VH-VL binders against GMP synthase [glutamine-hydrolyzing] subunit A (guaAA). Designs and how they scored, part 11

Target 1, 190 residues: GMP synthase [glutamine-hydrolyzing] subunit A (guaAA), of Methanobrevibacter smithii (a5uk20)
Amino acid sequence: MTILVINNKGQYNHRIQRSLQYLKIPTELVPNTLSIEEIEAKNPIGLILGGGPSIEGAGNSEEYIKHFDIPILGICLGHQLIAKAYGGQIDTSNTESYAKVEINIVNDENLFSGLAPKMEVWSSHKDEVKSIPDDFEILANSNLCDVESFKHTEKDVYGIQFHPEVHHTPKGSTIFENFYEICKKRCNND
Key: E = the ipSAE of ESMFold2; O = the ipSAE of OpenDDE; V2 = 0.75 times the mean of E and O plus 0.25 times the DockQ between their complexes.

## First folded at step 4 (VH-VL)

Design b19 (framework fv_narsoplimab)
Fold by ESMFold2-Fast, scan of step 4:
Structure b19 (fold): chain C 190 residues (1-190), chain A 126 residues (1-126), chain B 106 residues (1-106)
Amino acid sequence: as target 1 above (190 residues)
Amino acid sequence: QVTLKESGPVLVKPTETLTLTCTVSGFSLSTSGVGVSWIRQPPGKALEWLAHIYWDDDKSYRTSLKSRLTISKDTSKNQVVLTMTNMDPVDTATYYCAHSYYTYEGSTGYWAFDIWGQGTLVTVSS
Amino acid sequence: QPVLTQPPSLSVSPGQTASITCSGEKLGDKYAYWYQQKPGQSPVLVMYQDSKRPSGIPERFSGSNSGNTATLTISGTQAMDEADYYCQAWDSSTAVFGGGTKLTVL
């Protein structure tokens, strides 16, 4: 009952793995070049798509988003990859983000359980989601970014633009705990 | 063989800044999965974790003391340095550095403090 | 940061089983670690990831962690096991130690 962390070559992907290990969540950090069959062979209960330097360097991540019907959480680049896969628009931010940001949680179900109404997060990105896909809803926003987090209206597919895996996001571990609960509930009901 | 050794012992006056160095041998501080913590123990009292540094230079600190603590590493000298400002007599303790490790790729990780230095006595007194 | 509570002392007779507890909110959702410390010595890791023994630690040491309580169990306790025992866990990137338990073997 493993959550796989897809390494999109960003500097913090190994910290996602580390965060899950601290929470006693079975996990493995895997290359973004694994085939769909190789991912399936590992029998994951959920996927976390890590951050990275570019969409072009994301390997098979978009194929994973389109193929798998288990919970998916996209972090930073992963958030943008989810938006792209479902037809949203990604574009350059007004200001390159490298700062602590206070986000407003507009929907505290599941992923943001226990975190409303506001959360301090750390962001490091130059691009952002400017337009969400039709079947998505916004879960959190900030003064710097309209789409800090979103979710598919029917599927357990979540994106967050910030980094829960760094200590500059003090309540980041709760995001991982909540995602694990989503994965366990899906697994137990299937 | 992995070993860690703290600098000192040291006598610090109240309000002064403490600097301790942990010298590591048997492995590189840039090795993926490696980390080092500083942990202290006042005479007759419990162990208290202070700070940790990872191979990738990620750092964490005890929340109640974070404004006073800085941890850094010098990979060329294979040393981890702890700095603590505004020392007080209540900070008198044996200070330890300790090694921890996890696997970078895969699912296994110890994160236990498996190898400890001998400790160094820091006395804060006028 | 979670608080880990240990009984300050525990006394057992030689050959008796010692059970040292460590309590913290939802501690079972985290890995527990245990350290043995004898007077004038550095702590020694005796249990990691709830129930795993490091090389060199006797089989009589075992561990568990469920709900709010982690337990270090020493079966057939020997005089050499007399020491202070500390539990420890990670809360994300921060570590926390329990207050310690002085085990006396009488």
Scores: ipSAE 0.251, ipTM 0.743, lowest interface PAE 3.6, mean pLDDT 89

Design b20 (framework fv_narsoplimab)
Fold by ESMFold2-Fast, scan of step 4:
Structure b20 (fold): chain C 190 residues (1-190), chain A 126 residues (1-126), chain B 106 residues (1-106)
Amino acid sequence: as target 1 above (190 residues)
Amino acid sequence: QVTLKESGPVLVKPTETLTLTCTVSGFSLSTSGVGVSWIRQPPGKALEWLAHIYWDDDKSYRTSLKSRLTISKDTSKNQVVLTMTNMDPVDTATYYCAHSYYTVKGSTGYWAFDIWGQGTLVTVSS
Amino acid sequence: QPVLTQPPSLSVSPGQTASITCSGEKLGDKYAYWYQQKPGQSPVLVMYQDSKRPSGIPERFSGSNSGNTATLTISGTQAMDEADYYCQAWDSSTAVFGGGTKLTVL
């Protein structure tokens, strides 16, 4: 019943692991260089793709997104990696986002359960999703970013551009709890 | 061998600021997974957690004392420093620094206080 | 912030089982940790993540944590086990200790 956190070398990946540990969710922080076989050997019920400095440095993350059918949550860079893997476009906007952002939750099913209609989040990104893939729907937006969160219409593949793992996102732990519930439901139905 | 040692002992007057230093050896404060807490124990009373600092400089504080506490680290000196303002006689206690650690290889996280300093007596009196 | 409640004292005879409880609202949803402190000494970790023993801690020590109560169990209690025992948990990024239990072995 382990959720693996894929370390994409951003400054907050370790905080994702700590957030899960505080919730007593079995977890491991693993390098993004592990093979598909090595990930499978750990029997994860879900994957969280952490933040990082660039898509180029994301290791095998895109391969994980394409191969695994268990729930996937992408955070910051992970969100962008999911969009890229499914054919979306990334805007290399040169303007960095503000430290705190209020997001509008337009769909509160599953991942945003209990969080609608709005929440304050911490944002620290330069690039953003310019166009979502055809099979994705927007879950949240803000005045600064059109795609703060999205989900595949049929798969349990979620992205969030902000960081739920930092204290500047006051209700961030609820997102991890909701993702864990998604993973448990999927595991029980398989 | 991993060791932690608190500065002191210290006598502090009411309203003054306390500064304690924890000198660590056998590990680097910048090592991924490493953290250090400050924990105190008034004479004959329970352990009370005060503050924690992680290898990445993330910090947390006891809510009721947060406005009085500052924790910081100096990785070049391998020291963790606790500052506590506006000291009161009820703050008289043995103050400990304690190590915590986790591994990424096959571990879900440890975060126990596995190695403790010897403790230092802080007395607050006029 | 959250409060962890322990009985202040517990007495057992040598060879008997000592069960030290730690109660807190939904404590079973968090990891519990246990520390042993002998007079004039620093605390020593004896149990982590509910039920795991550190290297060097005898098999006589076991732990559990469910609902509102974590328990440290010492089977075949020995004179050397006489000490104060503290439970501890993390509430997000903050830690909290119980009030401690003085275990007497007579």
Scores: ipSAE 0.007, ipTM 0.551, lowest interface PAE 9.0, mean pLDDT 86

Design b21 (from n2 with heavy chain Y101V E103T D104T S105P Y108T; framework fv_narsoplimab)
Fold by ESMFold2-Fast, scan of step 4:
Structure b21 (fold): chain C 190 residues (1-190), chain A 124 residues (1-124), chain B 106 residues (1-106)
Amino acid sequence: as target 1 above (190 residues)
Amino acid sequence: QVTLKESGPVLVKPTETLTLTCTVSGFSLSTSGVGVSWIRQPPGKALEWLAHIYWDDDKSYRTSLKSRLTISKDTSKNQVVLTMTNMDPVDTATYYCAHSVYTTPSGTWAFDIWGQGTLVTVSS
Amino acid sequence: QPVLTQPPSLSVSPGQTASITCSGEKLGDKYAYWYQQKPGQSPVLVMYQDSKRPSGIPERFSGSNSGNTATLTISGTQAMDEADYYCQAWDSSTAVFGGGTKLTVL
């Protein structure tokens, strides 16, 4: 019952791993260069695509998004990689977000359970999702970013532009707990 | 116009505790995305990373030395402090503090600005 | 943590290309950084995130990082390039340096 954290070369991928460990969620931080077969051999119940400095450095992350049917959560760069994989548009933000931001939670099912109507998050990004893919819906927005979070309408594929793994996001651990519940529910029904 | 300056030089006796201060100017240690590392270099040997402190007070340490190292910051004085316990002659080195910054929280951090270094000599 | 291995020395004639390697298991999964250090001086960043040059670093410096090996390449090597070169990478929140390569320009 392990959730694999895909290391996309960002400094905070280790904090994702630590957050899961503190919550006693079985986890392993793995390189983004593992083959599909290597990921499958670890038998994960979910994937978290960590942050990173660039799409070019994301290794096999887009292949993981397209191949796996287990729940996927993308954080920062991972959020953008999910949008790209499903045909959304990513472009430079009109205003760079590099601070604490208040997000408006417009759909609190599953991932945002217990967090509505608003939460304080820490966000830093130059690029953002400008247009969500056809089969996605927005879960949260802010004055600085129209797509702070989204999900696939039928699949357990979630993105968040902000970082739940840093202390500047005070309620970030709840997002990880909620994702784990999504993974367990999916595992029990498969 | 970022500058860092290490305290010292310092003479330390074996078994004593080393305390070094890095004074920072040109940026605030509380600014999101900044961090400071301590890196040492024994005479004629390679650079060895010791510890890092992030703007949000998160810390990391070289695994083999973690039990001996403490890194902290004083935002009001704009200083980063490294403490290393139980000093040994093999810890004789030039100690540097170095600045890093990133534009995203998931970004990769280069040591783009270095202090001049301070010589720490451990002898009886 | 992981070890980064560099050749301890490399000699090149002025005007020739110097290629300094840095090897580590799956190093291409991480970003590589390169520092130049001249005797008695602090290290200077010459390459970051595999292949990006800081302002002020000449175009003759280039970098790559793939598989297990990162490479710093100096084309048209000049006497002023004679120095120790260190590679560095982050393994999550910890940083590691290579053993250094002494570049001699003869």
Scores: ipSAE 0.007, ipTM 0.572, lowest interface PAE 8.2, mean pLDDT 87

Design b24 (framework fv_narsoplimab)
Fold by ESMFold2-Fast, scan of step 4:
Parts: sequence; C-alpha cells; structure tokens
Structure b24 (fold): chain C 190 residues (1-190), chain A 125 residues (1-125), chain B 106 residues (1-106)
Amino acid sequence: as target 1 above (190 residues)
Amino acid sequence: QVTLKESGPVLVKPTETLTLTCTVSGFSLSTSGVGVSWIRQPPGKALEWLAHIYWDDDKSYRTSLKSRLTISKDTSKNQVVLTMTNMDPVDTATYYCAHSYYEDYSSGYWAFDIWGQGTLVTVSS
Amino acid sequence: QPVLTQPPSLSVSPGQTASITCSGEKLGDKYAYWYQQKPGQSPVLVMYQDSKRPSGIPERFSGSNSGNTATLTISGTQAMDEADYYCQAWDSSTAVFGGGTKLTVL
C-alpha cells in the first residue's frame, strides 16, 4: 500500500516524500541501489522515480522500469529514464530551463484529471526527451519543451519533465493525488 | 531537552518592520527532519500559522501574508528569524515558534510537538 | 487553501463524552492534528496523525478523520480537560488551523 520514491540524488527527492506525506500517502524514500528483490520485499503499489544530476547516476532505476508492472511515475530525470528504457531519444535542450512554465494539457485523463487546459509548473532541467518511444503518447507540451509529459498507451507508466513537488508548481499536489488513485485502482484490480 | 524561546516582548509602531528571533536548544537546525514554524494568536482569537522553515532551508508562508513575511535560519547561532513588514494594530498578538520533526516515530510527521512560551508583540503609536 | 471549521463552543457534564469536530474539504485525505490550550499557556499537542496520542496524553483522548470531518473525542470528560481545542492540517507545505472550540465542563 506504499508508494516508494526512488532517490536519484537530485535536490528535490526529499520534497517528493514530503509531498506524499502531506497527502497521507504511505511512502518511503529509498536509495536507487536497492535490488529488485529488496524493492519487492517492501510490497509497493507504485514507484516514483525522482530527479537527479545524470542518467549515469541513476543506479538501478532502468532495471526497475523494465521489471515492475505496478504504476510508475518519472519526475524530471525519471521522465528521461523512462524514455531511455523504452527506446526514446534524450538530448540537450535548445535552452536550459530554470523557470516557471505554462504547460498545455492535451489529455486530462488520470494523471492530469482536474488540471486541464493549462497548468503553471516549475522546470529545472538541461536535457529533454526529443523523441518519444513507440507506444507512448504525449499528455502535455509547452513553448519550451515538446514533451512535458507522456504515458504508455497500455501500461500505467507516466513521465513529467517538471517538478510537482515544489511550491512554484501551485497544483503539483493534485498530480500526486491522481497518481495515488491510479495505484489504488491497479492494486484493487490485481 | 528540546526548548524554544522567542525574543521580546516588542512594541512596534504602525508601518514599521517586526523582527523576531527564536533561539533553539537541544537540537541542531541542520538535523535532517527538523523544522520550525512561526504561529501567532491575537488576544482572545484563534491560532494563525505564518511561516515554516525546514533543515534543508525550504520555506513556506501563509498565502495572504506572503508579501510581508521572511523566514530564515542561522545554524551557527541556533536561531530562526521572522521578519514582517508594514505592521498594523491588527497584527498585535502573541507570537510563538514551534518545533516539528518527521523522523521521530513518537511525535508524528510535522506535528508542532514543542512550543516556545510566546512573546507579546504590540503595535501601537 | 481549505479552511478548517470548528464549532466555537461545546459544553459537557463531568463524565460525559465530548466530541469536537473539524470540517474541511477532503480533510480525511490529510493528517489532522489537535492542540489543547489553557488560558495564559502555550498550546500542547494532544493528538497527531488523526488518531495517535503523544506520550503523557490520557487514554480517554482519541481521534478519527474521514471524508470531510476530523473528530477529537474525550471520553469520561474531567474538569481538567476544560480548554480551547484547535485542529490543524497541512495543505501541501502550508499549515492551517481551525478557529478553535472552547470546551466547558459544567
């Protein structure tokens, strides 16, 4: 019944944990070096892959993406790790983003429920997803980034390039609430 | 073993800036999981939360007062400072600082488990 | 963002059960906290994370939180329980207090 937050060493990973705790969502912040067996032993209903400085520092995150069939949400670096794991392309952004950005929500089912048509978000990233993997669809875009959010067409695997866990994203907690609903529905159907 | 103490009491003139200091003992403000809030209470009225600062220097403020409030900490002095601009007689209240800690199983996540004695701030000419 | 509403006063006789409510939109999706304040004193935490008692708080204090309403329940109410009671929750990184309930034990 717990959502595990995978600590990819970014400056905001502990704020993801704090955001979930404010929402009464059972959670634990865990190192990205845990084995698959150690993750399984904690019996999570969902995984959130946090931000970090580089793909090389992401530990076992790509193995988690490939192994687990529970819902997964990737934030910032986690978003890019999901794209990489499924065969997408990541590259340096034309303009580094460290700013408040308005995103256009093109699909408001599930993760973006209650947030359409537009949302103010905080963006802090140097790289971005340049091409989405096969079997993924774009959920949100902006003038600065074509792929602000995506999801697998059949699996509960979501990515967001921005940070819902900071105050500069005023409606960020709704994304965590929506992800928790996705996790509960999956748990009840399995 | 953990104690907090507010500076003051203070008399502030209308339009002036208030500065209050909370001195903490028994813990370090840099300890993972530690936070401190400022909370006020006008005479005979309800508690009103103002601002919070975490060990990682993350800060939050009451939305309606955000433009007037600044919270900061000095870990070497074990002090949390609240600054509030453009004081008005309606800001007259007892001001408290309060401790919270999320890793302590007994206190619960970010409950205000230990409070200072409070300090009276009077806004009058 | 959400406001927390408490009844301003509640009166009970000694030995009766006092139930102090705190209402807010989707409050059950957040943790509720309760504080007791006696005249001239600082608030004291009496309930945290909906239903957990701090060390030193009598067993007659219990709590619940579901839907839109959190409740602090004091069974076998005693004269020493006479005080103002405040609920509190976190809405993301901001904290909010209820308006307070004055409990009188007649």
Scores: ipSAE 0.380, ipTM 0.796, lowest interface PAE 3.0, mean pLDDT 90

Design b3 (from n2 with heavy chain E103T D104E S105G; framework fv_narsoplimab; at its last look DockQ between E and O 0.06; V2 from the best seeds 0.00; counts 0 for: pae E 3.4 > 2, placed apart)
Fold by ESMFold2-Fast, scan of step 4:
Structure b3 (fold): chain C 190 residues (1-190), chain A 124 residues (1-124), chain B 106 residues (1-106)
Amino acid sequence: as target 1 above (190 residues)
Amino acid sequence: QVTLKESGPVLVKPTETLTLTCTVSGFSLSTSGVGVSWIRQPPGKALEWLAHIYWDDDKSYRTSLKSRLTISKDTSKNQVVLTMTNMDPVDTATYYCAHSYYTEGSGYWAFDIWGQGTLVTVSS
Amino acid sequence: QPVLTQPPSLSVSPGQTASITCSGEKLGDKYAYWYQQKPGQSPVLVMYQDSKRPSGIPERFSGSNSGNTATLTISGTQAMDEADYYCQAWDSSTAVFGGGTKLTVL
């Protein structure tokens, strides 16, 4: 019952692994260069796509998004990679980026269970999702970013633009716990 | 603009504890993406990374020396402090503090600005 | 902690290409960084994230990283390039440096 964290070469990927380990969720941090067959061989119940400096450095992440039918959570760059994979638009943010942001949770099912109506998060990003893909819905927004979080309407594919794995996101561990519950529910139904 | 300066130089006796302070200017240690490392270089030898502290106070240490090292920051003084216990003559080196910056979508995450270094001599 | 291996020395004539290698297990799955150090001076960043040059670093410096080997390439090597060169990578939360290569321009 392992959740694999895909290392997109960002500063915080190891903290995602550490957050899951602290919660006693079986996990492994893996390179974004693994083949689909290598990922399948590890038999994960979910994937978390970590942050990184660029889409160009994301390795096989977009292929993982398109191929796998297990739950997927994208964090920061991972959020943008999900939008790109499904045909959304990513562009440079038109608002000043502040490190500490209050997000409004508009849908508290599953990923945001127990966190509504508002959550303090830490965010640092150059680009953002300007247009969500078809068959996606917004889960959270802020005065700085229209798409702080989204999910596919039918699949367990979630994105969050902020970092739940840093110390300055209080209650970030709840997002990881909620994602694990999504993964366990999906695994039990297969 | 951005500058870092190590305290010292210092003479330490074997078994004593080393304390070094890095004073930073031109940036806040609380700025998202900012971090500071301590890196040492024994005379005529290679660079050796010791410890890193991040903007959110997260910390990392060289595995082989982890039990001897403590890194901390004082945001009000804009200083990073390294403490190393049980010093030995083999720890004689020039000690550097170095700035690193990373943000999603861009950034070095490299040691782009270094202090001048300070000589630590461990001798009886 | 992973080990990064560099040749201890390399000699080239002025105008020739110097290729300094850095070898480590699955280094291509990480980003490589390169530093230049002249006697009595602090290291200077000359290459970051495999192949990107900081402002002020000449175009004759280039980099690559694939498989187990990262390479810093200096084309048209000049006397002023004579220095020690160190590679570096991040392995999760820890940083590791190579042993350094002394580049001599004859």
Scores: ipSAE 0.517, ipTM 0.845, lowest interface PAE 2.4, mean pLDDT 90
Fold by ESMFold2, look of step 5:
Structure b3 (fold): chain C 190 residues (1-190), chain A 124 residues (1-124), chain B 106 residues (1-106)
Amino acid sequence: as target 1 above (190 residues)
Amino acid sequence: QVTLKESGPVLVKPTETLTLTCTVSGFSLSTSGVGVSWIRQPPGKALEWLAHIYWDDDKSYRTSLKSRLTISKDTSKNQVVLTMTNMDPVDTATYYCAHSYYTEGSGYWAFDIWGQGTLVTVSS
Amino acid sequence: QPVLTQPPSLSVSPGQTASITCSGEKLGDKYAYWYQQKPGQSPVLVMYQDSKRPSGIPERFSGSNSGNTATLTISGTQAMDEADYYCQAWDSSTAVFGGGTKLTVL
């Protein structure tokens, strides 16, 4: 019942693991250089793609996105990698987000369960998803970023541009709890 | 101009508690992505990282010294404080504070600016 | 704490290439950072994220990191490059420094 956190070499990847540990969710933080076979050998119930300084440093993350059908949550860089892997556009925002932001939750099924209609989050990024891929729908937006969160219409693949793992996202633990419920439900259905 | 300056130099006796203050200027300790570490260097020896404090007041410590270290900050005074208990002569070193900055896309989580260092001597 | 091992010293002639190694278990899975320290001075960042130069660091400095080894390479080494060099990596939320390499330019 392990969720693997893919370390994309950002400053907050250990906080993702710590957040899961405090919630008593089985987890392991792993390098982004593991092969598909090495990930498969760990039998994860879900993947969280952590933040990082660049797409170039994301190792095998795009391969994981394209290969695995288990639930995937991308955080910040991970959100952008999911969009890229499915043909979305990433660009530098006209308005950079480096502070507390209120997001509007437009779909509260699953990932944002119990969090609608609005949530305070911490955003810290220069790049953003400019357009979502055809197979995705928006879950949240803000005055600063049209795509704060999305999900795949058919797969349990989710992206969030903000950081649920930092102190300044006070309801961040609920995002992790909701993702774990998605992972558990998927296991029961398979 | 980002600068950091350690308090001191200081002489402490074995078993006493060391308190060092790093005074910063040219940046805010509450700016997203900003952090400050303490790093020491015994005479003629390698650098040894001790502790880090993040802009959001999260903290990390060198595992072997965690029980002896406390890092804190006072944003209004532009200060980062390190406390180290139960000092021993082997803790004699130059102590540095160092700035780091990280945001995705523009940060690099390196110790890009260092203070001049302060000598801490544990004797007698 | 993981261990980052560097050779204690390295000597090169002016104009030659200096290659300073930093070895650690699966270090290529992490970013490596490099600092230069001259006598009586504080360390100065010379390489970050394996191979990126901060502003003001000459192009003759380059870096790589794969497998168990990161390398700082100085081509066309000059007398002013004589210093101690430390590698550093983050292991989760903790930083680890190598033991340092004294580079002598004879």
Scores: ipSAE 0.433, ipTM 0.815, lowest interface PAE 3.4, mean pLDDT 89
Fold by OpenDDE, look of step 5:
Structure b3 (fold): chain C 190 residues (1-190), chain A 124 residues (1-124), chain B 106 residues (1-106)
Amino acid sequence: as target 1 above (190 residues)
Amino acid sequence: QVTLKESGPVLVKPTETLTLTCTVSGFSLSTSGVGVSWIRQPPGKALEWLAHIYWDDDKSYRTSLKSRLTISKDTSKNQVVLTMTNMDPVDTATYYCAHSYYTEGSGYWAFDIWGQGTLVTVSS
Amino acid sequence: QPVLTQPPSLSVSPGQTASITCSGEKLGDKYAYWYQQKPGQSPVLVMYQDSKRPSGIPERFSGSNSGNTATLTISGTQAMDEADYYCQAWDSSTAVFGGGTKLTVL
């Protein structure tokens, strides 16, 4: 019943783990260099792909996205990696920013349950998803970014550009709680 | 042996800024999983958490007092500092610093070791 | 912002079982911690992560947490257990204490 946090070397990845721990969610922070077999051996019920400085430093994260059929949440770089994995477009933001942003929640089911219609978040926009891949839908947008969050239409694969693991996202814990519920529900149905 | 000791003024005038220092021993403030909190207790009242600083310099504050609080650390000096602005008599309390530590298999997201506390009186 | 509610006081006779409750919204989904404080002393951790005892804490101390309530149970209560007890939890890196319970051993 463990959610693995994939450490993509971002400065906040350990905060993801800490956030989950505070919520009594079984979790383990693991390097993004683990093999598929090593990840499988841990029998995770979900994966959270953390942020990081670059796609090049994401190790096997993209492979995890492609291989595992369990709930996946990508944060920042993780969000972008999901887009990349599924054929979306990533590009440099026109307005690079790292600040509080109000996002509009256009779909409050599942991941954003209880958070609509708007949410204050800590957002980092160096790179961003410019075009969502096929079979994805937008869950949230902002004045800064059209794709603050997306989801696969059929799979429990979620991406968020902002950082729910920092205190500047006051309701960030709800995101983790909701994701955990998604993981548990999937586990119970299998 | 882990020890914490609070130091600073015991008397502060209203509107002045309180600066407290927690000197720690037996552990490093940069050790992964380590954190230090400030917690106060007005005489005869309940414990009130104020602020926390983690090994990675991440900080958190009590929401209602966030605008007045600043927590920082100097790892080389083994010190954690709390500043609280615009002090009021209602802020009279014993102020504690406390150690927290989490490691895999030994999850102490608790305050497992406390300082002796220092009574700060806010009065004209 | 989250609130943890404790009964302000509880009295037990020596040898009886004391149960101190701590209530909060969805507290069962978080870890509860308990601290004992005797007059003129600093708080002492007596329970962490709902039901785990730190070294040196007697076995008569136990803890549970479910639903909206965490409970610290002291079986075979002794005079030395008379103290204030505080529950505590974390909310997104913010610590929250209960109002405290004064346990009197009659």
Scores: ipSAE 0.749, ipTM 0.895, lowest interface PAE 0.7, mean pLDDT 94
ESMFold2 (binder alone), look of step 5: mean pLDDT 91; pTM 0.936

Design b4 (from n2 with heavy chain E103T D104Y S105G; framework fv_narsoplimab)
Fold by ESMFold2-Fast, scan of step 4:
Structure b4 (fold): chain C 190 residues (1-190), chain A 124 residues (1-124), chain B 106 residues (1-106)
Amino acid sequence: as target 1 above (190 residues)
Amino acid sequence: QVTLKESGPVLVKPTETLTLTCTVSGFSLSTSGVGVSWIRQPPGKALEWLAHIYWDDDKSYRTSLKSRLTISKDTSKNQVVLTMTNMDPVDTATYYCAHSYYTYGSGYWAFDIWGQGTLVTVSS
Amino acid sequence: QPVLTQPPSLSVSPGQTASITCSGEKLGDKYAYWYQQKPGQSPVLVMYQDSKRPSGIPERFSGSNSGNTATLTISGTQAMDEADYYCQAWDSSTAVFGGGTKLTVL
């Protein structure tokens, strides 16, 4: 019952793994170049796509998004990769985001359970999702970014533009706990 | 204008504890995305990474040495300190501190600015 | 824990191309970095994130990284390029250096 963290070469991918370990969630940090067969062999109940410096460096992440139907959470670059995989538009932000941001939670089901109506998060990104894909809905927004979080309307595929894995996001661990509950619920229904 | 300088040089006896200080200038250790590593080089041998500390006080260590290593920072003094216990003659090396900077969309996760290095001699 | 392997030495004539390799299992999954070290001096960053040059590094320096091998290429090699070259990568939060390659330009 393991959640795999896909290492997209960002500075904080190891902190995602440690955050899950603190919560006693079985996890493994894996390279983004593993084949689909190698990922399947590890029998994950969920995938977290970590942050990274560029879409070009994301390895097989887009293949994972398109192939797997277990729950997926994309963080920062992972959020943008999900948008790209489903046909959304990513572009340079009008304002560079490298600061504490207050997000407005517009849907508190599942991923944001217990966190509404607002949450303090830390954000560090140059690009952002400008147009969400069809069949996606916005879960959170801010004054700096219209799409702070989204999810597929039918699948357990979630994106968050901010970083829950740093202490500058005080309630970030709740997002990981909520994602784990989503994964366990999906696993038990299969 | 960014500079790093190691304390020393220093002579350490076998079994003693090494303490090295890296004094940084031109940037704040609390700056988001900034980190400092300690890297050593025995005479005539390769570079060996030891430890890293991030602006948010997160830390990492070389796995084979982590029971002997402690890295910390004092933001008021703008210093990074490395402590290494139970020194052995094989630990004789030039010790460097090095700056790194990375943030998503900028920076480059590289050791871009290095101190001059300090010679640590462990003699019996 | 992962090991980065470099040839211990490489000799080229002035004006020729030097290719210094760095091999590690699935190194192409990681960013490679390269440092130049001259005798008695601190290392200097010459290549970052596989193929990008810092300010002040000549255009004759280029890099690549795919599969198991990263390569630092120096075209039109000059006497001033004679040095030890080290590759480096991050494995999650830990860093690892290669064994170094002594480049001789004669």
Scores: ipSAE 0.007, ipTM 0.535, lowest interface PAE 8.8, mean pLDDT 87

